# VHH binders against q68dx3r342to642, part 21

Target 1, 301 residues: q68dx3r342to642
Amino acid sequence: RDLCVVLLNGQHLEVKCDVESTVGAVFNAVTSFANLEELTYFGLAYMKSKEFFFLDSETRLCKIAPEGWREQPQKTSMNTFTLFLRIKFFVSHYGLLQHSLTRHQFYLQLRKDILEERLYCNEEILLQLGVLALQAEFGNYPKEQVESKPYFHVEDYIPASLIERMTALRVQVEVSEMHRLSSALWGEDAELKFLRVTQQLPEYGVLVHQVFSEKRRPEEEMALGICAKGVIVYEVKNNSRIAMLRFQWRETGKISTYQKKFTITSSVTGKKHTFVTDSAKTSKYLLDLCSAQHGFNAQMG
Short names: E, the ipSAE of ESMFold2; O, the ipSAE of OpenDDE; V2, 0.75 times the mean of E and O plus 0.25 times the DockQ between their complexes.

## First folded at step 10 (VHH; framework vhh_gocatamig_d2)

Design f03 (at its last look DockQ between E and O 0.88; V2 from the best seeds 0.80)
Fold by OpenDDE, look of step 10:
Structure f03 (fold): chain B 301 residues (1-301), chain A 123 residues (1-123)
Amino acid sequence: as target 1 above (301 residues)
Amino acid sequence: EVQLVESGGGLVQPGGSLTLSCAASGFTFSDYRLAWYRQAPGKKRELVAGITSGGYTVYMDSVKGRFTISRDNAKNSVYLQMNSLRAEDTAVYYCAKETGYDIETGTYYFDYWGQGTLVTVSS
């Protein structure tokens, strides 16, 4: 059987595997191919409803494969099995990363998250990050430009929502001007600056998943953010997330699941906070993700 | 509703063997960790063996090399093969399903239990 793995650089890799292959096997193949180091930070994920779900290394692919993949004699577009290489564990500072390639992967991940608006950022910082990305990829502002042709595509550097608000032309002009006026920072140094800026964002390293209130108030959309530091409860309004509650690990006693329900118990007050997910599988995933993030935090401490 | 039903307990002589079975229902069996606990008279319940969804196993020191935990996802069952049984192994054995994660201990914990099956090792 064949599956596709999307790397952080956008490369699509076709991986041959059998029905009994594990996620770990695929992960090793992909990371070996890409010559990635510090593998502990990475994971394979599948996408569901625009969310990424990390897979356990022990999981057989057949368990998560789309319908028909197992029985498929020949790969068809209808039954394409796609996984994504993503950063699962985010260090607090890029200086903790030992390899330049790993730092680059973080840069790529964060760029993608910013562009896809998975990581919230205000307009000013978005423009700044766009410029830094230009510096990283193009270096200094090209002085000799044909005025009729932009030297970059705005959609590659600025989120669609901001482009819609400002218009493509205005974004092009403004970002170009900012790039022209930017300091002599390029290449890896620009990427590091990008990392520095993004690592200061409130949602840095936060893996966000939609949940519902136990009281099922249709008017209230909620999400859980899970990260190395703990769990964040968000209220979601108009595609914006407002942090309502924060559960640091030191303040968290137990995390449990029952069917579709995900529950956090405070170690301080003993209060239970229950959220509803779309499935028992999702709730279990969130639990395991918490466990993993907690473990990661413990290792970094 | 989560249900765990243990079977296979009984009277066995020292040095003998016994296989415990646990039939599970009410949840996606393959997604959860499972464990065997035991409680001897007058003692606290203790973890005997655990198995992850992927089949990784853990054992208490006193049963290492003698006991084997395994699972059959197709049958929604977990097993405990007990060899070289000792009098000290006498206890009620419980099958357990993963409940959650304890941040303080950094470990998964089990609160779902079956009714248990009695294992008596005696001459």
Scores: ipSAE 0.873, ipTM 0.939, lowest interface PAE 0.4, mean pLDDT 93
Fold by ESMFold2, look of step 10:
Structure f03 (fold): chain B 301 residues (1-301), chain A 123 residues (1-123)
Amino acid sequence: as target 1 above (301 residues)
Amino acid sequence: EVQLVESGGGLVQPGGSLTLSCAASGFTFSDYRLAWYRQAPGKKRELVAGITSGGYTVYMDSVKGRFTISRDNAKNSVYLQMNSLRAEDTAVYYCAKETGYDIETGTYYFDYWGQGTLVTVSS
């Protein structure tokens, strides 16, 4: 009856629960442990195929747990039950976040999403963000470190794909030089600059989920990006996604599902855009996620 | 393919009780919102009660405290317990299944309906 919750700072929190426990009960325990006060931005999610799916607070854990979880917990011989504390709702500007700990959680998730390449940006911005993360942790460039071993591991600040292109040595030298030349920033000040830079990215706050074309020539891999502003339709090719179509909420009439199909109807043209998901459950989830993001947008002022 | 079959209607004295049932098929019942609507003669169809997949319920004001919506996901059924019935509750009651979300109204909408079951509160 053990549940693991992964926090944004990397902690793995073991949560004891019973058969009747809900996601909401776990969420309350975890957020209390983390001393979070601005709870409306956060949710618990499970991971499927590298995608996070948020859970409703009323959902009973036994409905989503791996087979055998209700028996005595023998995590090694059965699938472990792991949930993730994640940000579901991204504010348009970090100034809307009233508590410093909340802003720190946004920083942690955005940093992780950059490193794990869920949030894309160009090489120059990747290096800038790496330096800002260094400044958040170390402040000024350590003057004595030039004569000794490196004071940081490049993989903790720069995504693997960029390290492969530039080599670890070149990345370390360039990031160190940029850190040395940077203005003094420390802790939260550097984190706020990190947030400011990431908020300008086209994919900031976009929750991306794989879908497929209903009527395109082959069943081409696509993705839907759902965010506070609306829905983005991506074509996916070679692990690269390209925005093909954008729906602001005011341009959207109705969203509907039928079995594995998810349909967006334009309120401007009346045209319907239908996508295929891997299951009826996924279609329904995307509908509910759109409803939630639309509601958040209306409340965010 | 979506099928909704209501039952349990009938003639009831004022102050009496009835339980309406709706058997559903053609979709994964546990994933969707269900609702009861009613239509009195000469009036527009109106929402009576709704229930989410997680069991959260909503009611129109005139039935709060008297009606209870519930669901049994194992039986693919949704119920409406109607107590303290009044003449104004006389209507055909329809079971409905969620279709989607309407951005303009900010609400879920229902386009799948049963054939209805008549409730008459009289005598």
Scores: ipSAE 0.682, ipTM 0.847, lowest interface PAE 0.8, mean pLDDT 88
ESMFold2 (binder alone), look of step 10: mean pLDDT 80; pTM 0.782

Design f04 (at its last look DockQ between E and O 0.86; V2 from the best seeds 0.81)
Fold by ESMFold2, look of step 10:
Structure f04 (fold): chain B 301 residues (1-301), chain A 123 residues (1-123)
Amino acid sequence: as target 1 above (301 residues)
Amino acid sequence: EVQLVESGGGLVQPGGSLTLSCAASGFTFSDYRLAWYRQAPGKKRELVAGITSGGSTYYMDSVKGRFTISRDNAKNSVYLQMNSLRAEDTAVYYCAKETGYDIETGTYYFDYWGQGTLVTVSS
């Protein structure tokens, strides 16, 4: 049977596997194909409602596959089984990554997250990152370039929302001018500068998931950001999120679940903060993600 | 809503064997960790054995090699096979379900348990 794994470089890998295969077997095959050696940072995830959910290696594919995948392939598009190779654990500094290929994967995911607006930063930084990505691929500004003639497509380097606010022409002119004036960087050197800039962002390495308050008020959408340092509580309104509360791990006593409810207990105040998820399985997932991120944090220091 | 019902306790001679059972309801059994705890007279409750949703097991040192935890997800049940019983194994045994994760200890903790089943090992 077939499943598709999307790699960070955009490649779609078709994986042939047994009906009883596990996520771990697919992960090993995919990471071997990609020549990845530092595997602890990566996982396989499925996408649900624009969010990535990481899978345990012991999980059998038939447990998570679309209906009908186990018996025989069916002709419907709803039977496409797609997983994503993603970074689950983000190091505090790229220098902790031993292999250039690993740093390249971090660069690819952070660039993708910037373009797809999962990782936000201000206009000036967005333009800077676009220029760094352009330098990584093309090096120095072409000396023979005519200012009105593009040598790149702006949508490959700058998020759509910024292009909409500035117009494509203005973005192209400003990125080109910044590229012309920039230092001589190419390939990995530009990627490392990209990593240096993104690792300083407040939401670097934050895995964001939608939750709701215990109140039944539809307009009070919230999110939890789970990362190596702890948990961030966001209010979400009109296409933006605002950090309202932060729990560093040392400020957190216990994390618990009951049905759809996910609760964080502060070790400083003793107060409990409860959020509602779309299912008991999501609540359990968030608990396990917190456990995993907390364990990763201990290994970094 | 979470219900855990232990059974199988009793009086056993040293060196004997006993199988404890725990029937669970009120949650999706296959998604959670389960554990057996015990409380001996005059002692605090202690973890005896645990089992993850994936089937990995853990045992306290004094029971390793003598006790076996297992689960049957189809029957929503967890078991503790106790062999080579000793007087020090005398305790009330409790089945427990995962509640959450304790940041300070870095371990999962278990606050849901049943009434317990008494195991007495008597010379």
Scores: ipSAE 0.715, ipTM 0.852, lowest interface PAE 0.6, mean pLDDT 88
Fold by OpenDDE, look of step 10:
Parts: C-alpha cells; structure tokens; sequence
Structure f04 (fold): chain B 301 residues (1-301), chain A 123 residues (1-123)
C-alpha cells in the first residue's frame, strides 16, 4: 500500500507500507528521509474537517486509512491516504532547539499556520511576518527588479483574508515597500526573528479543535485549544477566537471522556467543564492530546 | 452503556495457572486502555496489569514474569494469563476501562469496572 506524507516544506513523499504498518514506522521512514533531528517535537497527523489530528505511533494505519485503502493494492486518486508531518510540541523559545534544521521546521510550521490562519495574528504582525519571510527567502529587497513584475506572490506570504480586505495590489505594494525598508536581516536570522515574533502570539503552540457546549446553544461555536501550558476555551465568532477560560495544568485535576463528551475538572474548585465533540473518537483524542502536552510540559520544566 | 464482564476465575492450587477473560461492550474497544485490578479481602484494590490501545503492557512488580495481559480487539476482550499462582494472588479480579487522565499523577485512571471474578489460590 502507498500513502502520501506531506512535509512541512510542502514536499509530498510517497511511502510504501503494509496494511499492518504502524504510524511509528511511517514516521521513522519520513523523518529519516528528511534527516530530521529532535524527533520528539514532531508527529504525523491526518486532516479532518480542516483540523489536524495527531496519530499515536502504535496505531496501525489500517485503523485510520480511508475506505477502500486496505482493499486496494494500488493507489487510486479516489482513495489517497494522506498524512501530514507537523510540529506536535512547541517549545517556548526557539533557543531550546538544538538543531538548525529543527528551527527551520518550526519556522515552516508557523509560516503555514499563519498563512492558513490557524494561528491568529493581527494585521500589523501579519505584514511584518510576511516581510520576515521574504527576508528569509530572498534576502534584501531586489533593487533591480522590474517594477512591472512582482518578485513574490502575495498569497505565499499573506493570509487570504487579509489579501481580500486590502486587495492583492495594495498588499503587494505595501509588503514590497516594507521589505525595501527593512533592516539587513536575511536567511536564518530572519527565520529566527520570525520565530521570536510568533512565539509571542497568544495562540502560539495551541492546537485548536472545535467543540460544542453541553447545553447546545446553536448560536455559540466553541473551540478548545490544547498546548503545553494547558487548555484554553475559545468562543468562536466570525472566524475569530476569543479566549474565555484558561486551564493551566496546575489548575487542572482530571480530564475525562464519556462518549462524545470531554470534561475538565478543576483541581482548585472541583468544577467540571464539559464539552461535546463530534464523536467519541474525537473526545478520546483530545484527552490523549492533553496527556501528551502535559507530559511534554513536564519534561521541559 | 459501558459493560465489562469478567470470567475465568476459580479455585487453583499454588503453582497453577488461570486465564481470566473480560468481554467489553458499549465503547470502541480498540481506542481505550484496559487494565486488570484485584482486591484481596481486607485490602485495597490495586492495579495488576495494564495494556494500552497499541498493545504496550505494564505490570505491578509482584506479578511480573508470571502474569500476562493481552487484548483481542476483534473480540472486544482483554485477558489476564496468570501463571505460577501464589496464595497472595487470591483476590477478586476486575477488568477496567480507561476513564481519563489525572494531571496530578500524570497517569490514566480507571473508574469503569466489571463485577469481578474471584480467584482463589489454595492447596
């Protein structure tokens, strides 16, 4: 059987595997191919409803494979099994990372998250990050550029929503000008600054998943953010997330699941906060993700 | 509703062997950690063995090398093979399903239990 793994650099890697192959086996193959170090930060995930779900290393692929993948020896376009290499655990500071390649992977992840609007950022910072990315990839502003042809595509550096609001032309002009006026920062240094800026964002390292209130208020969309520091409860309005509650691990007693329900119990008040997910599988995933993040935090502390 | 039904308990002589079974229903069996607990008369319930969804196992020290926990996802069953049984192994054995994660202890905990099956090791 074949599956496709999308790397952080956008490369698609075809991986041959058996029906009995594990996620861990694929992970090792992929990371070996990419010569990645510090593997503890990475994970494989599948995408569902625009969300990424990390997979356990012990999980067999057949358990998560799309329908027909198991029965079909040949890869068909209709039954393509795609996984994504992603950063699962986010360090608080890039200085904690030992390898330049790992830092680069974080840069790529965060660029993608910003661009795809998984990580919220205000307009000013978005433009700044765009410029930093240009500096990272192109270095200094090209002085000899023919004005008639843009030296970059705005969609590669600025989120679609901002482009829509500002217009592509305006974004092109503004970002180009900002790049022209930017300091002599390029390459790896620009990436590091990018990391520094993004690591200060409120949603940095937060893995966000849609949930529902137990009392099902159809008008209220909610999401849970899970990160190394704890769980964040978001209210979602017009594609904006507002943090309503924060459960740091030190304030959290137990996390439990029952069918579609995900429950956080405060260690301080004993109060239970229950959220509804779309499936028992999702609720269990959230539980395991919490466990994993908590464990990571403990190791880094 | 989550249901766990233990079986296989009985009277066995010291040094003997016994296999406990637990049939599970009411949840996606393959997604959850399972465990065996035991409670001897006058003692607290204790974790005997656990198995992750992926099949990783752990044991209490006193049963290491003697007991084996396994699972069959196709049958929604978890087993406890008990060899070289000792008098101190006498207890009611409970099958357990994962309930959640305890932040303080950093471990998964189990609150779903079956009715238990009695194992008596006696000459």
Amino acid sequence: as target 1 above (301 residues)
Amino acid sequence: EVQLVESGGGLVQPGGSLTLSCAASGFTFSDYRLAWYRQAPGKKRELVAGITSGGSTYYMDSVKGRFTISRDNAKNSVYLQMNSLRAEDTAVYYCAKETGYDIETGTYYFDYWGQGTLVTVSS
Scores: ipSAE 0.882, ipTM 0.943, lowest interface PAE 0.4, mean pLDDT 93
ESMFold2 (binder alone), look of step 10: mean pLDDT 81; pTM 0.790

Design f05 (at its last look DockQ between E and O 0.83; V2 from the best seeds 0.77)
Fold by ESMFold2, look of step 10:
Formats: C-alpha cells, sequence, structure tokens
Structure f05 (fold): chain B 301 residues (1-301), chain A 123 residues (1-123)
C-alpha cells in the first residue's frame, strides 16, 4: 500500500508500507529521508476539518487510513492516505535546537502557518515576516536594474487576508521598500530572525482545536489552544478567535473526560470548565495532548 | 455507560497464585488506560498496576516482579496475574478505567470502578 507524507519543505513522499505497518515505522523512514537528527520535536499527523491530529508511534496505519485503502492496492485519488510531518513540541528559544536543519524545519512550519493563517499576528509583524522570508531566499534587495518586473510574488510571503485588505500593489510596494531598507541578511541568518520574531508571538507553539460551550449557548463555537505553557480558551466569532481564559499548568489541577466532554479543573479556584468535542476520541486526544505538552514543558526547564 | 466487572478473587495460601479478570463495556476499550487498584481493610485505595492502550505497564514497588497486568482488546478484558502472594496483598481489588490527567502528580487517574473482587491470603 501507498502512503503520502507531506514534508515541511513541500515535498510529497510516497511511502511503501503494508497494512499492519505502524506510524512509527513511517516516521522513521520519513525522518531518515529528511536527514533529521533531533526527532523529539516532530510527529506525524493526519488532517481532519483543517486541524492536525498527531499520531502515536504504536498506532497501526490501518486504524486511521481512509476507507478502501486496505482493500485497493492500486493507486486512486479516492484511496489517498496522507500524513504530515509536523512539529508537535515547540522550544521556547531556537537556541535550544542543536542542528541547523532542525531550526530550518521550525522556520518552514512557522512560515507555512503564517501564510495559511493558522498563526496570526498584526499587520506590521506580517509584513516584517514576509521581508525576512524574502531575505532568506533572495538576500539583499535587487540592484536598481531589476527590469520592470516584480522580483517576487506577494502570495508567497504575505497571507491572502492581508493582501485583500491592503491590495496586492500596496503589499508589493511596502514589502519592496522594507526589503530595500533592511540590513544585509540572507539564508539561515534571516531564518533565525524570523524564528526570533515568531517565538515571541502569543500563539507561538499553540495547537488549536475546535470545541463547543457546554453551558452558555451550546451552539457557540470555541477553541482550545494547547501548548507547552498550558491551555488557552478561545471564543470563535467570524472565523477569528479571541483568548478568554488562560490556564498555566501550575494553575491547572486536573484534566478529565467523559464521553464528548473535556473538563479543566483550576487548582487555584477549584472551578471546573467543561467543553464539548465532536467525539469521545477527540476528548481522549485532547487529554493526551495536554499530558504530552505538560511533560515537554517540564523537560524544557 | 462505563461498566467494569471483576472476577477471580478468592482465598489463597501465602506463596500461592491467583488471576483476576475484568470485563469492560461502554467505551472503546482499546483506546484507554486500565488499572488495578486495591483497598485493604482500614486503608486507602492504592494503585497496584496500570496498562496503557499500547500495552506498556507500571507496577507499585511491593508487587513488582510478582504481579503482571495484561489486556485482551479482542475480549475487552484486563487481567492481573498475582504470584507469590503475601498476607499484605489481602484486599478488595478493583478494575478501573482512565478518567483524566492530574497536573500536580503528572499521572493519569481513574474514577470508573468495578464492584471489586476480594482476595484473601491466609496462613
Amino acid sequence: as target 1 above (301 residues)
Amino acid sequence: EVQLVESGGGLVQPGGSLTLSCAASGFTFSDWRLAWYRQAPGKKRELVAGITSGGSTVYMDSVKGRFTISRDNAKNSVYLQMNSLRAEDTAVYYCAKETGYDIETGTYYFDYWGQGTLVTVSS
């Protein structure tokens, strides 16, 4: 059977596996291909409803494969089984990463998350990040003799929503001027500055998942952001999210599940905060994600 | 509704062996951690052994090397093989299903219980 794994650099790898292969086997093959050494930050995820769900190494591929994958060894688009190599655990500072290739993967994911609007920041920072990505690829501003053509496509550096708000022309002019005025940065140096800026964002390293209110307007859409520092509760309105509550791990006593319900109990107040998920499986996933992120936080110090 | 039914308890001599069984229903058994707890007369409940969905196990120090927890996902059952039993192992043994994660201890905890099965180790 054939499995597609999407790497952070955009490559799509076709991985040969049997029906009883585990996620761990695929992960080892993919990370070896990518020459990654610092593996603890990475995982394989599947996508459901535009959210990434990380898989345990022990999980058999047949448990998560799309219907028909195990019965149709011939390739078809209806049987496509796609996993993603993603960063699960975000270090607080890029200096904790020992290898440049690892830092490059962090850069690639953060850049992609900015462009795909999974990681939000204000307009000024979006433009700054676009220029840093441009510098990483092109270095210094082109000489005066760049003939009558834009030297970059704005869509490769700036999220679509900002382009819509500012217009493509204004974005191009602004980014070009900022690039012209920028100090000489290129390659990895520009990527490190990109990482320095993004690691300071409020949503850096936050894994966001949709949930719903239990008590107040059960149809109200909410989200949980789970990260190394704790849990963030968002209200979601007009496709945007607003942080309403934050639980640092030290402020959190217990996390519990019951069927589709996911509950956080504050260790400070004793108050319980309950959310509804789409399934018991999602509730279990969020519980395990909290456990994993809490454990990672302890390791970072 | 989560249901856990223990069986296999009884009277046994010191040094003897006993196998406890627990039949589970009302949840996707293979996705969750299971555990055995025990409560001796006049004492608080204590964790004896736990097993993850993937089969990894933990044991309290006093039973390590003597007790073995296992699971059969096809039968929705979890087992406790108890060997080299001692008088201090006398207790009611409870099968339990994972409920949540305790941040202060960094451990998973269990609030769903069976009725228990009595193990008596008598000289």
Scores: ipSAE 0.630, ipTM 0.818, lowest interface PAE 1.0, mean pLDDT 88
Fold by OpenDDE, look of step 10:
Structure f05 (fold): chain B 301 residues (1-301), chain A 123 residues (1-123)
Amino acid sequence: as target 1 above (301 residues)
Amino acid sequence: EVQLVESGGGLVQPGGSLTLSCAASGFTFSDWRLAWYRQAPGKKRELVAGITSGGSTVYMDSVKGRFTISRDNAKNSVYLQMNSLRAEDTAVYYCAKETGYDIETGTYYFDYWGQGTLVTVSS
C-alpha cells in the first residue's frame, strides 16, 4: 500500500507500507529519510476539516486509512491516504533545540502556521515575519531588481486575509521596502529571529480544535487550544479567537471523555467544564493530546 | 452505555491456570485502554494488568511472568491469562475501561468496571 507524507518543507513523500503497518513505522521511515533529529518533537497527523490530528505511533494505518485504501493499489486519486509531518511539541525557546535542522523544522512549521492563519498574529508582526522569512530565504534585498518583476510572491509570505485587506500590490511594496531597510539578519539568523518572535505569540505552540458548548448555543463557536502549558478555551467569532478560559496543568485535576463530550475538571474548584466535539473519536483524541502535552511539559520542566 | 462483563472465574488449585474474559460494549473498543483489577477480601482494589489500544502492556510486579493481558478488538474482548496461580491471587477480578487522564498523577485512570468474577485459589 502507498501513502503520501507531506513534510514541513512541502515535499511529498510516497511511502510504501503494509495494511498492518503502524504510524510509528511510517514515522521512522519518513524521519530517517529526512535525516531528522530530536524526533520527540515531531508527529504524524492527518487532516480533517482543516485541523490536524496527531496519530499515535502504535496505531495501525488501516484504522485511519480512507475508505478503499485497503484495496490498493487503486489508480484513483480519490483514495489517496495523506499524512503530514508536523511539530507536535513546541519548546518554549528555540535554544532548547540541539540541532540546526530541528530549528529549521520549527521555522518551517511556524511559517506554515502563520501563513495558513492557524497561529494568530497582528498585522504588524505578520509583516515583520514576512520580512524575516525573506531575509531567511533571500538574504539581503536584491538591489538589481527589475522593477517590473517582484522577487517574491506575497502569498508565500503573507496570509491571504491580510493580502485581501491591503491588496497584493500594497503588500508587495510595503514588504519589499521593509526588506530593503532591513540590514542585519539573513539565513539562519533570520530564522532564529523568526522563531524568537513567534515564540512570544499568545498562541505559540497551541494546537487548536473546534468544540461546541454543551448548551448547544448555535451562536457560540468555541475552540480548545491544547499546549504544553495547559488548555485554553477560545470563543471564535469571524475567524478570530478570543481566549476566555485558561487551564494550566497545575490547576487541572482530571480530563475525561464520555462519547462526544470532553470534560476538564479543575483541581482547585472541582468545577467541571464540558465541551462537545463532533465525535467520540475526537473527544478521545483531545484527551490523549492533553496527556501527551502534559507529559511533554513535565519532561521539559 | 459502557458495559463490561467478566467471565472465567472459579476455583483452582495452587499452580493452576485460569483465563478470564471480559466482553465489552457501548464504546469503540479499539480506541481505549483496558485493565484488569482485583480486590481481595479486606484489601483495596489494585491494578493487575493494563493494555493500551496499541497492545502495550503493564503488570503489577507480583504477577509479572505469570499473568498475560491481551485483547481482541474484533471480539471487543480483553483477557487475562493467569498461570502459576497462588493463594494470594484469590480475589474478585474486574475488567476496567479507561475513563480519563489524571493530571496530578500523570496517569490514565479507570472507573468503568464490570461486576467482577471471583477467582479462588485453594488446595
Scores: ipSAE 0.873, ipTM 0.940, lowest interface PAE 0.4, mean pLDDT 93
ESMFold2 (binder alone), look of step 10: mean pLDDT 80; pTM 0.780

## First folded at step 11 (VHH)

Design g01 (framework vhh_etentamig_d1; at its last look DockQ between E and O 0.52; V2 from the best seeds 0.00; counts 0 for: pae O 2.9 > 2)
Fold by OpenDDE, look of step 11:
Structure g01 (fold): chain B 301 residues (1-301), chain A 124 residues (1-124)
Amino acid sequence: as target 1 above (301 residues)
Amino acid sequence: EVQLLESGGGLVQPGGSLRLSCAASGFTFSDYRMSWVRQAPGKGPEWVSGISGSGGSTYYADSVKGRFTISRDNSKNTLYLQMNSLRAEDTAVYYCAKETGYDIETGTYYFDYRGQGTLVTVSS
């Protein structure tokens, strides 16, 4: 059987496997192919409803594969099984990463998250990050470039929503000018600065999943952000997330699940906060993710 | 009805090994974290080890870390505990438990179901 793994650099890697192959086997194949180090930070995930769900290494592919994948000996476009290599655990500072390639992977992940608007960023920082990405890619502003001709595509560096608001032309002009006026910075140094800036963002390293209030009111759409530092409760309205509650691990008591319900009990107030997910599987996933992130934090601390 | 049936307990000498099994039924086994807990005579329950639904994540009490290995076969709805280098202090009734949550602060794990247990006696 064939599956596709999307790498952080955008490369699509075809992986051949058996129906009984595990996620771990695929992960090893992919990371070996990409020569990745520090594998502890990475994970394979599948996409569901625009969210990424990390897979356990021991999970058999046949359990998560799309319908028809097991029965089809040949790869078909209609039944493509696609997984994503992603950063699962985000270090607090890039300096904790030992390998340049790992730092680069973090850069790629964060760049994607910014562009795909999974990681919120204000307009000013978005433009700054765009310029840093240009510096990473092109180095200094190309002096030989004709001023009227764009040397980059704005959609590769600026989120679509901002382009829509500012217009492509304005973004092009402003980002180009910012790049021109920027101090000399290129390559890895530019990536590191990108990491530095993004690591200061409130949602850095936060894995966000949609949940609902216990009352299941449609107007009360919420999301949980799970990260190394704890759990964040977001209110979601009009494509924006507002942090309502934060539970640092030291402030977190009991985390529990019951069917579709996910409950956090504050160790400070003793108050229980219950959320509803779309399935028992999802609630359990969230529990596991909390445990994993907490463990990671403990390891790094 | 949820059922958990432990087996594999017995008498073993110090330094010996045992493998416990737990047969689960009445629920979607792979969807739930499972744990082993034990209770020694005259003592309260002690959490021993836990494993994620898919089996990829495992965790252990400090008292058994490096000696015990938890695993599961979801195709067989079975939980396992490989116990090596057994000590007298490991003597207890071992229970398979369906995990519902944990307390990050205290390290306490919560369960809604557990089996009848299997006795492990470590004695010379």
Scores: ipSAE 0.043, ipTM 0.510, lowest interface PAE 2.9, mean pLDDT 90
Fold by ESMFold2, look of step 11:
Structure g01 (fold): chain B 301 residues (1-301), chain A 124 residues (1-124)
Amino acid sequence: as target 1 above (301 residues)
Amino acid sequence: EVQLLESGGGLVQPGGSLRLSCAASGFTFSDYRMSWVRQAPGKGPEWVSGISGSGGSTYYADSVKGRFTISRDNSKNTLYLQMNSLRAEDTAVYYCAKETGYDIETGTYYFDYRGQGTLVTVSS
């Protein structure tokens, strides 16, 4: 059986596996191929409705595979089975990462998350990050470059929404000028500064999932951000999210689920905050994600 | 509505064996961690053993480790507890419990039990 795993560098790996293979077996094969040593930060995820859902290592592939995948490999009308190697646990400072290859993976995911608008920041920072990515790839501004001829495609470095607001021409000029004026950085040094900037963002390391309010009819759209520090509650309007409430782990007593409902109980007030998800499976997943992030936070200090 | 129906208890001599079963319904059984909890006469509840949703990870209280084996059959929505080398101190009502939440203060999952339980009596 064939499974596609998308790596953070964009590479698609074809993985051969048995019908009884687990997610853990695939994870080990993929991380060995990628020569990753610091494995505890990573996981395999599937994508559903533009959201990533991490899988437990014990999960059998046949349980999550598309229809017909466990049949003979010669079936021609099959849906492709695709998983993603993603970072699940984000360190508070890149210096905690022991290996340069691990830091490179963090850079790749954060860059992709910025470009795909999964991680938001203001225009000035977006431009700065674009320049840092250029420096990581090209170093200093090309000395023999004719300014009228572009040396990069803006879409590779700047999110589409910013390009639309500023126009491609203005983005090209601004990024090029910032690159020309930038201090000398290259390769890993530029990537580390990229990491330094992104780790200061409010949503750094936050895994965001759609939920709905229990107390309103019709239910207003909301999101939960789950991270090492705790849980963030967002209101969502026009594809924009606004933080409403934050639960640090020390302010949180219990997390529970009941059917499609996910409940956080404050240890300070005793008040229960309940959110509605699309399924009992999603509620359970969010509980497990909180447990995992809480455990990671305790390990970090 | 979550329903848990325990069975398999009885009277057994010290050193004997019993296998407990729990039939589960009202939820997707394979998605939840399960555990066994027991309550001896006049005592509070004691966690005995736990198992992951897939069945791949099992956990035991020190008092039963090496003697009890937890397992599950997700195709039959059934949880099991194989109890060997039984002792008088194992006498209790045994309850099947379903994961309901995560306790931040302890860093552990917590479970709820709703069945009548099944009585295990170990005596000469």
Scores: ipSAE 0.658, ipTM 0.843, lowest interface PAE 0.9, mean pLDDT 88
ESMFold2 (binder alone), look of step 11: mean pLDDT 81; pTM 0.808

